VHH binders against Peroxidase 8 (PER8). Designs and how they scored, part 16

Target 1, 290 residues: Peroxidase 8 (PER8), of Arabidopsis thaliana (Mouse-ear cress) (q9lnl0)
Amino acid sequence: QLRHGFYEGTCPPAESIVGRVVFNHWDRNRTVTAALLRMQFHDCVVKGCDASLLIDPTTERPSEKSVGRNAGVRGFEIIDEAKKELELVCPKTVSCADIVTIATRDSIALAGGPKFKVRTGRRDGLRSNPSDVKLLGPTVSVATSIKAFKSIGFNVSTMVALIGGGHTVGVAHCSLFQDRIKDPKMDSKLRAKLKKSCRGPNDPSVFMDQNTPFRVDNEIYRQMIQQRAILRIDDNLIRDGSTRSIVSDFAYNNKLFKESFAEAMQKMGEIGVLTGDSGEIRTNCRAFNN
Below, E stands for the ipSAE of ESMFold2; O stands for the ipSAE of OpenDDE; V2 stands for 0.75 times the mean of E and O plus 0.25 times the DockQ between their complexes.

## First folded at step 6 (VHH; framework vhh_7b18_3)

Design d2 (from n21b with E99F F105S; at its last look DockQ between E and O 0.02; V2 from the best seeds 0.00; counts 0 for: pae E 13.4 > 2, placed apart)
Fold by OpenDDE, look of step 6:
Structure d2 (fold): chain B 290 residues (1-290), chain A 118 residues (1-118)
Amino acid sequence: as target 1 above (290 residues)
Amino acid sequence: QVQLVETGGGLVQPGGSLRLSCAASGFTFSYYDMGWARQVPGKGLEWVSYITSGGDTEYQDSVKGRFTISRDNAKSTVYLQMNSLKPEDTAVYYCARYFDSGYPSDYWGQGTQVTVSS
């Protein structure tokens, strides 16, 4: 089973190595936090946190990366670098799944988010199938979201923490929020700005959090209250009676948000994990050992 | 091939200004987020500024209010206007291409030296 300090006896430097690699990337590119958050989410909510998302497609076999919703996921090079270093000092010891988990945690803290511990001992999955990928879109209703999150054991508060927390960093392409640009309820100044931004070719990107896009904080919820949510789902959270109070609480209490987000991230990172003799420890995170 | 070529660096006195330019080629410029990073002597590469393909900007705290990043997609160029320069800003400045996809690695130019000294 998962436990704190899983590698203390087998690879004592495991977490420090991952942390150092993440810091180096984060220090020169602050978008790393958003990248890793998205990576972990897209991995974990699809058949568990087993690093199945990391598998490259081949001419013979497609992978979860083959799905359009995963096309924008980044951070694989960070995982690869960490894995490479770990294999030098602790060969076939640290799973890619644990590397993703540790890396994401550390990137959140670097971005001013909560510090939290993670249990380790994950193993890597033996399946990466595009058909398994079922991700919610940016225009999904709150009711649909609640149902989806409940199906994996998450309550409404945890959902709000994960959705908002995940959107407090990173970018959204214009194609994802065309409905918001047309929404008369959206802040008029922001709407005008976004219209201008989206006139450009090749599906321009904008910050989802317009104020602190590189910080993991409660600002995204404040933006929701101010009718400045970029994605429809974020706007829906403040408008829906089942989530409105939660959004408000997070917006006015950053401590509460951070605590809730930390808990949510810990919970998410443990979805459907493989332990013990299940799965494998990949030597290359992009490929199965066989 | 992807190429990023920085220009505009030099020696300035404290309080002075410089404008860096980065000419990009070998890729669809308007598709990518761009930015600047710098390497202070004896330290690692650190980010300075970021600009999305849509024009949103973000800055390191130490340069906020002093530096302005902008881009001209027609010229495939990203700029960094540096005002009120301080000795602490002395570094090699690198232009960066950031990619929000499954492709690994950001791309960096060769860098341009900025020296702020009395």
Scores: ipSAE 0.884, ipTM 0.937, lowest interface PAE 0.5, mean pLDDT 95
Fold by ESMFold2, look of step 6:
Structure d2 (fold): chain B 290 residues (1-290), chain A 118 residues (1-118)
Amino acid sequence: as target 1 above (290 residues)
Amino acid sequence: QVQLVETGGGLVQPGGSLRLSCAASGFTFSYYDMGWARQVPGKGLEWVSYITSGGDTEYQDSVKGRFTISRDNAKSTVYLQMNSLKPEDTAVYYCARYFDSGYPSDYWGQGTQVTVSS
C-alpha cells in the first residue's frame, strides 16, 4: 500500500511542508542531515520504519530512547515541528513515520546527496520496547556486519553504501578511535592532526569525513582508500576482502555511490512498514494516541 | 542519579594481574553498553574495552589477549581482568556508560589508579 504521492488527495501540501521545515533547520545547522540519517536508520532497523524510536519514555514504561545505543539520536524537534504544522492543515492524516522518511530524503538532497523519490503511506507503531534494540557497535567485524545486514534483507553492496553514506556527514568522539591514532597504517599527517585535535577536556569530536563533512558524497570512501578512515568499522571496510572492491568502486565513481545510496535509502525506508488499517496516525509523535 | 564506582586498582609488578570492578546504579544496567577507558598523565583519554548490552566484547589492539571485559547484569557490575601487565598500562582507569559507537560516554566513574612498576 505504499505509493508515490500517497497524500496527493488527503494532504496535498504534506511533502512541501516537511521540506520547508527541514530546510529551515538545515539552513541554521548543517548537521541536520547527519541527525536525520541516524534517526531513520535506528528507527527502521528496529522492528521496521514505524516511528517507534520517537516515543518518549515515561516513569512507568521505558522506550527505545532508554537504551544507550539511541542516546545520541537527535533532531526529534524537527519532526515535532513538521507534525505540528501538518496537524493544523491536515489533522490526523500524515504519519510520523512518513515525516521521518520525507525529512531524511530532503536533508540528503540539501547536503548535495542524491535526489530520490520515496513512497509514502506508513502508519505509526504501537510499541517501543528497549529489548527490541539490536544495533551493531563501532568495532564489529565485517563478517558480523554482513550477517546482520543480510538478516534484514540487505546485500553487501547495500551495507557498504549505508555505512559509508551514514558516516560521510557525522562526527566521532576521540575516545572511540584512539586505536586508530596508534595504527601505523593510518595516514601519518592525519594521525598527527587527530592527536592535536583530541587533546583537551570533554572528549572532543572530529568529522568522520575530513574533507567534505557537510556533503553527502563518496569522499568518505576515498578517505578509506587513503588510510584516513576515522572509525575502526570504516577502516575494516577497506581492509576486508569481502568489501574492499565495493569501497573502491564507490571511491572512484561518485555517480555509482549516489545511485547505490539512493536505492539503499529507499529500501531501508520500507522495512517492516505498517499500512492500511495497521498501526495509527499519532497526533503527537512522542506519545501513543489515547 | 547515575553512579559508577570503580575498585581494584593498585600497584603491581610487570607481568602481574589486577581485576577492576565497576558497580553501577541509578539506571537499568542491562540496557546499556559499558566499557573501560584510561588516561595516562599528560595524555588524552583512551578507550580500552567495550561490552555491549548483549555481551559482545571489543578490545583495543594493545590489550587484546591480556585483558578480558565481562559483565554481571544481576549485580549491575562490569569487570576488567588485566593480565600480563606492562608499564605502558599505567593509567587512571575509568568505568564508562556508552550512548553508542558514534557518541561519547555520558557517565564516568571516579577512576581507579593502576601503576605497573618494578
Scores: ipSAE 0.000, ipTM 0.270, lowest interface PAE 13.4, mean pLDDT 87
ESMFold2 (binder alone), look of step 6: mean pLDDT 85; pTM 0.860

Design d3 (from n21b with E99S F105Y; at its last look DockQ between E and O 0.01; V2 from the best seeds 0.00; counts 0 for: pae O 10.1 > 2, placed apart)
Fold by ESMFold2, look of step 7:
Structure d3 (fold): chain B 290 residues (1-290), chain A 118 residues (1-118)
Amino acid sequence: as target 1 above (290 residues)
Amino acid sequence: QVQLVETGGGLVQPGGSLRLSCAASGFTFSYYDMGWARQVPGKGLEWVSYITSGGDTEYQDSVKGRFTISRDNAKSTVYLQMNSLKPEDTAVYYCARYSDSGYPYDYWGQGTQVTVSS
């Protein structure tokens, strides 16, 4: 029930409106791509891509936002601004789940990543419970990651594209990679730099891709090969025999990486979607329709 | 109240240099990534430079090699050293606080005018 051009007849400017809103935010703040990648991933892997992550907690009802792993998700105001414009032009037509999907696709292209089409027609979920949140930490083994990604329908190649591709932009805080700073196999110059960066209080941040932190490209895989991955989960991809060749393929072929990342993002955006008469079209992305 | 106050703008000849400062108050400066953006009259803001709280830096391609961002966490101040200035660098320059969590994901100062003209 998902299809390309779902809104062609009911809201012809839908994708262009979202694109303009995303561009305006991205042009002044290049961290938008990292924010939207994280938002879509955290939404989709928790009971499917139904915008359940966007629901604000109330004094009486916690939401997925109440969970610590989601405390760093941001950029909700970008979705709100797109929804506001869309409601003026096409009331009760474009779902919040589709806005997140389109916005993420557009932010990837703005950051130099692949341009790809997404199918639309998602409807918004009616549930946002903290107990549903199950997210992997930065130190999990490759075997654990393979099992987790398989459980949501992804093969090893898709997993490597999503893990590395999701970390080609963005920052990590020192508390998340202390084990890397102690690892003598890490590139010695980078490890020394990180020790200095992390001396201070207040859990400082560094770029996950030390070379091209605001571009969606294959660099991160080159960093992995050079023993410069910031997070343990990323370093594990080059160390493990089940993923090593895929990391190498992406590191030496940016076109292959971009094609693989586009396909992986398309698949992720279709996890567990609600379509047809299921779910709702929220009027406010932060709250269920009452 | 979060406050970001930019200083150091002015008129400069092409090829000249300026150093912008941004004094931050009302928040724990060392927790946050910081940066600069600029606005040509009649246009929106465009990003210029970023510095993480750990000291990593990045620049828009058009200024890379000419501009240098730095921070002094003890003084709660971020700097932008602008060298080899060109007429197209003429803009109001805004200091930014960036958050990798929660709203607002960016916060902006009042701006300081930089004019590059003969």
Scores: ipSAE 0.772, ipTM 0.903, lowest interface PAE 1.0, mean pLDDT 91
Fold by OpenDDE, look of step 6:
Structure d3 (fold): chain B 290 residues (1-290), chain A 118 residues (1-118)
Amino acid sequence: as target 1 above (290 residues)
Amino acid sequence: QVQLVETGGGLVQPGGSLRLSCAASGFTFSYYDMGWARQVPGKGLEWVSYITSGGDTEYQDSVKGRFTISRDNAKSTVYLQMNSLKPEDTAVYYCARYSDSGYPYDYWGQGTQVTVSS
């Protein structure tokens, strides 16, 4: 099973190597945090944290990457680089699933988010099917979201932490929030700005967190209260009676948010993990060992 | 063939200003987020500024309030207005494209030298 310090006996430098790789990329590109958060989420909520998202599609077999909602996932090169270095010092020892988990954790901390430990010992899955991919859209209701998160063992507070925390960094394309631009309840100044931004061709992108888009903090919740949420789901969180108080608490207590987000991330990273003799340790994160 | 060509670098005194330009070609410029990075001698490449395809901007803490990134999609050009320059800003500045699948940069230019010295 998962444990802290899983690699202490087999690959002592495992976490350090991943951390160094992540830092180097983050230092050059601050979007790394958003990329890795999205990657881990899209992997974990689909049949568990088994790195199935990392499998490249082939002419013969599609993969989870073949699904439209996964088309914008980034950060694979970071994982590849970490894997490459690890394979040099600890061949066939550290799973891609653990690399994703460690990398995401470290990127959160670099972005000013909470520092937290993760248990390791994950193994890589042997399945990556597009049909398994079931992700919530940006316009989903709070009720639907709650139901979905409960189905995987997450309470409402954890849900709010993950949704908001995940949106406090990164961008959204205009196509994802056309309904918000038409919403008279949205902050008028922001609405005007977004209309201008979205006049451009090829589905322009904007920051979901308009103030601190590269920092993992509670700013997204404050913006929700201010009617400045970009995505409908984020606006729904502040408007729905079942989540309003949670949003408010996070908005006015960054410490609480960070603690909650850390816990949520730890929990998410352990969804449906393979351990022991299950799955495999890939030598290439983009392909099964066969 | 994707190309990014930086111009506008040079030698300036502390407190001076420069405006860098990056001419992009070989791709649909308006679709991509763009940015600037810099490399100080003896150090690694570091992020400086970011601009989304929609025009939202973000900056490294060390340049906030001094640098301004902008873009002209009609000209396929991204700019970096650099004011109140400091010796610490001395570096080779690179224009970078951020792809939706590539990381960290799928393309960047040859760079332009910026030297701030009295």
Scores: ipSAE 0.852, ipTM 0.924, lowest interface PAE 0.5, mean pLDDT 95
ESMFold2, look of step 6: ipSAE 0.749; ipTM 0.894
ESMFold2 (binder alone), look of step 6: mean pLDDT 84; pTM 0.847
ESMFold2 (binder alone), look of step 7: mean pLDDT 84; pTM 0.848
OpenDDE, look of step 7: ipSAE 0.007; ipTM 0.240

Design d4 (from n21b with F105Y; at its last look DockQ between E and O 0.04; V2 from the best seeds 0.00; counts 0 for: pae E 12.8 > 2, placed apart)
Fold by OpenDDE, look of step 6:
Structure d4 (fold): chain B 290 residues (1-290), chain A 118 residues (1-118)
Amino acid sequence: as target 1 above (290 residues)
Amino acid sequence: QVQLVETGGGLVQPGGSLRLSCAASGFTFSYYDMGWARQVPGKGLEWVSYITSGGDTEYQDSVKGRFTISRDNAKSTVYLQMNSLKPEDTAVYYCARYEDSGYPYDYWGQGTQVTVSS
C-alpha cells in the first residue's frame, strides 16, 4: 500500500537523491518540468503509474515508447541518473515508478507550482505494450476528453486542471496546431506570429504558454480567455459550456488553480499503481529485470 | 559529431555589452531548441536563455530586459546579446542544444569566459 514516507526505513535518502538530481537538471534546463509532467501523464493514464513507458523497445519486443504519441516524451536521462544513484546506496529498493512520481512533483515546485506530498511504495510493471496506449490528441473535443477522464475516475474540474496545468509549460510543434492557425477566432497578432514561426522547416516548436512557458501557473487559462490558446483542446475548454466557468475560475484565481492542480497530480500519480508483491523493482528503468 | 563552439566572451566594464555567438554543426540546427547557460565560479550550471526552433524566447529573471537571444538557421548559429552587464554576470557561458525525442541528451559547448569588472 502507498504511504507517506515509504522509504524511511529502507532508503531514507531516496527522495532527497531524486530531488537533487531533478534540481541539477532543472537548473540548467527549465524545460525539465514540462518533460517530466508529460512523462508521468503518458505513463499513468496508460494502464497505471507503473513506469511501463520507460521500457525501451527492442528488435524483438516493441514497447509503449514505440507509439507515435509517445515519441516526444523526454526526461528519461533524469530518471536514469536518479536510478543509478539510488542503486548505489539502496540497491533494488526504489522503483522507477516512484522516481518518476517524486521527480515530477519536485520539478513542479521548482517551476513555481504548488508543493504537495506524494505517497510512495509503487512498483514497476511487467508489461509495456504499444496496444495499451490510448492517448487523446490535441484537437479532441471537450466532450470526448471528459469521457476519457471519467473512465479513469477524474471529474471535469480535475481534467481542466491537468490539461491546462500540463500545457502551461512546454512546447508544441506546428504540426499540432495547424487548425488553430487557420482559426479566425484566434488572436490575430498571435496567429500572425505563429504563421511566421511555422514557415520554417522541420516542424518548428513554440511555447504553449506564450507568457510564462517555464512556470507552472494559471497563465495558460488567462490566455485561453484571451483567444490565445495554442492547442485546439485548450481553446475548446474556454468555449465549451461545461468547462468555461472552471477555466475562468482558474484564470482569475491562481491559488485555486494551484490547489486543484496539486490534488489532480496526486490523484493522477496513484492511478493503477502496483504495490506489495506486485510487479518488480527494476534495476534499470529501461528494461525489465528478466 | 555534434559541435557547439562559443565565441565573443571577454572582459568588460559594468554597463558594457558583449555579443556571444555559438556556431553549431553536426546536426540539423533548425530542428532543435537552443539556449545559453552559465556557470558562476563555485556554483552549478544555470539556465540563462532559451529559444525554440520556432523562435520563441525566454529568459532567466536576472537577465530579462538586458539579454536577447536570437538564432540564424541559415548560419546554424545562436546568439546572445548581453547589454547592461553586471559583475554578477561574470561566468563561463555555454551554448546548449536541448534534447528532443530524437536525442535524449543536451549538448554543451566548451564555453566562453565573460568577466564584468571595473
Scores: ipSAE 0.914, ipTM 0.954, lowest interface PAE 0.5, mean pLDDT 95
Fold by ESMFold2, look of step 6:
Structure d4 (fold): chain B 290 residues (1-290), chain A 118 residues (1-118)
Amino acid sequence: as target 1 above (290 residues)
Amino acid sequence: QVQLVETGGGLVQPGGSLRLSCAASGFTFSYYDMGWARQVPGKGLEWVSYITSGGDTEYQDSVKGRFTISRDNAKSTVYLQMNSLKPEDTAVYYCARYEDSGYPYDYWGQGTQVTVSS
């Protein structure tokens, strides 16, 4: 029920409208790609790509946003702006779940990552419960991560592409990687730099990709090889025998990484989707329809 | 307003067991990841275990197979079952609330002393 060009007959400008909104935000703020990657991942791996993450809590009803693991997700205003424009042109037609998918795809391309097609036709979920949020923490073992990704249909290569590809852009706050700063096996120049950067007030952040922080490319895997990974999970990928060769393959072949990342993102965007008569088309992405 | 109160520490022989409890109040407990950290004498604070709001668990390598973290959302309580205790496990153990965006643990309890010695 997902297909390429789903909106060609019902909302011909759908993808171009989303693309323009994303470009306008990205042009002003290069961190948009990191924000949308995190948003899509947190939405899709929690009960499928149904935009349940976008629902705002109320005094009487919490949502997925109410849990601490989602506290850092941002960029909802980009989805809102796209939805607002789409509702003017094609009322009640383009789902919030499809907007997230298209926006993330377009932001990846803007950041120098792969250009790839996505199928559309997703509908929006009718529930957003805090108890459904089951996300892995930053210190998870590779074995635990493999099990979690397998449970949603992803092999080890897909997992490595998504973890590293999701971390080739964006930041981590110093409080999240103090164990790395203390690790004598970490590259000594980077350790010294991080100790200095992390002395600042208000829990400073650093780029996870030290060389190309605004580009979607394979540099994060090259950093892993060189003992320069910021997060423990990223360092674990190069240390663990089950993932080490995949990290190496991506580190030495940017084209392979980009192709693998595109394929992984296409698969992720189709987890547990609602289509046909299931779900709804929200008018406001932050709230269920009435 | 957030309160975390640890209990269950004490003196134990090597090979023995203890069960730590952490009573939480002042927040919606089931929305947060929770964890245990320890302050080893003469050394820095180190992470021990955590349990996500969704029930996933993770352990420091040195305690895997010996320690088990669990939670009871109805009682707003986190537990750490500590078996096969070693002298190296001697520390003040803190219950902590994990927050992904700002700090790994944004609130700490008062701590409970665990001493493993013959």
Scores: ipSAE 0.000, ipTM 0.239, lowest interface PAE 12.8, mean pLDDT 86
ESMFold2 (binder alone), look of step 6: mean pLDDT 83; pTM 0.845

Design d5 (from n21b with E99Q; at its last look DockQ between E and O 0.88; V2 from the best seeds 0.78)
Fold by OpenDDE, look of step 6:
Structure d5 (fold): chain B 290 residues (1-290), chain A 118 residues (1-118)
Amino acid sequence: as target 1 above (290 residues)
Amino acid sequence: QVQLVETGGGLVQPGGSLRLSCAASGFTFSYYDMGWARQVPGKGLEWVSYITSGGDTEYQDSVKGRFTISRDNAKSTVYLQMNSLKPEDTAVYYCARYQDSGYPFDYWGQGTQVTVSS
């Protein structure tokens, strides 16, 4: 089972190695936090946190990466670098799943988010199938979202923490929020700005959090209240009676948000994990050992 | 092949200004987010500024209010206007392409030296 300090006896430098690698990447590229958050989410909510998302597709075998919704996932090079270093000092010891978990945690803290511990001892999965990938879109209703999150054991507060927290960093392409640009309820100044941004070719990107796009904070919720949410789902959170109060609480209490987000991330990172003799420890995170 | 070529560096006095340019080629420029990083002597490469393909910008705290990043998609060029320069800004400045894709590569130019000294 998962436990704190899982590697203390087998690979004592495991977490420090991952942390150093993450810091080096983050220091020169602040989008790393958004990348890793997205990676972990897209991995964990699809058949558990087993690093199945990291498998490269081949001509013979497609993988979860083959799905369009995963096309924008980044950060694989960070995981690869960490894995490479770990294999030198602790061969076949630290799973790719744990590397993703630790890396994401550390990137959140670097971005001003909450510091939290994670239990480790995850193993890597033996399956990566595109058909398993079922992700919610950016225009999903709150009701649909609640149902989806409940199906994996998350309550409404945890959902709001994960959705908003995940969107407080990173970018969205214009194609994802065309409905918002047409929404008369959207802040008129922001709407005008986005129309201008999205006039360009090749599906331009904008910050989801227009004020602190590289910080993990509660700013995204304040923007929701201000009708400045970029994605429809974020706007829906403030408009829906079942989530409005939660959004408000997070917007006006960053401490509460951070605590809730930390808890949510810990919980998410433990979805459907493989432990013990299940799965494998990959030597290459992009490929199964066999 | 992807190429990023930085220009505009030089020696300036404290309080002076420089404008860096980065000419990009070998890829669809308008598709990618761009940015600048710098390497201070004795330190690692650190992020300075970021601009999305849609034109949103963000800055490191130490340069906020002094530096301005912009882009011209027609010229495939990203710029960094550097005002009120300080000795602490002395570094090699690198242009960077940031990918919003599954491919693990950020591309960097050769860098341009910026020296702020009285």
Scores: ipSAE 0.816, ipTM 0.911, lowest interface PAE 0.6, mean pLDDT 94
Fold by ESMFold2, look of step 6:
Structure d5 (fold): chain B 290 residues (1-290), chain A 118 residues (1-118)
Amino acid sequence: as target 1 above (290 residues)
Amino acid sequence: QVQLVETGGGLVQPGGSLRLSCAASGFTFSYYDMGWARQVPGKGLEWVSYITSGGDTEYQDSVKGRFTISRDNAKSTVYLQMNSLKPEDTAVYYCARYQDSGYPFDYWGQGTQVTVSS
């Protein structure tokens, strides 16, 4: 059973160790927040928050990492470093799934986002199959996105908080938004800038939040209202009647966004968790115990 | 082998300027986001600036408005123009390559010393 302070008796420094490892990486590389947000989302929405995404493929056994939608997930070495330190202090105690959850929470706070508590007690999954991965790309309709989020237990408001909040930091490569550059309704100055940026070879990148790309805040929703969203899915949120008012509410009320994003992240971190005697506590986050 | 070689450091007076260069080799430069970090005496390594391969830039607050990051993809080079230098800018400055997928997550050069003192 998940609870606050799950490790207080068995590994008192657990959360502080994860926090220090995350801070050390974040302080020199501010893209850590974007990496961990994507990692947690891709782990949790595929058969639950059980760290199945962390399993490395072998020549004989593919894993969730073998699927193209997961090719952009990074930051696994941050989880490894935290796990290594935790195994020295509290052998076989802190799950990889809990490390991902704590690390993501801490990285959000470091980037100026909400500070929130997470419950812990997750155990690690025993399965990582490519066939389980069903992730949607950046050009899906709002209706398709609502259906996907509903299938994992989330309402429309939670979806809008997660999509926009997950894109308030990070980059997108030009191949992912060519349709936006051709959209005459896109802000004309940004559209011209992007045409120039995307002329470069080797699929250049741009910030998804053109104003505050390293801060977790409501600015992405203001960008959506101003027709400056980079990805089609983000632009769809302001254009679609089922999500438009939620985007507006977040854009004009940063406190509301931060509270909603914190709640959404807490809910996401509890999808399909393994607890008690289910699953395992991996000693190496990249491989199942055997 | 991936190499990042920083040059252009030195001793300057407060209010002075320096231009750092980072020559990159061993990878497809125009694909990668790049940046600068610095090792401030007593503080450890901290981020300074970031530039995407598409040319978007961002800076830590303490240098915003004084430092400018740029890149020349044809020369595989990243620059940091440092104006209005202050004693607290004294550090070893490192060029960084950032990955948005796979490993390594980031890669660092050997650094160049910048000293700002009167």
Scores: ipSAE 0.688, ipTM 0.877, lowest interface PAE 1.5, mean pLDDT 91
ESMFold2 (binder alone), look of step 6: mean pLDDT 85; pTM 0.856

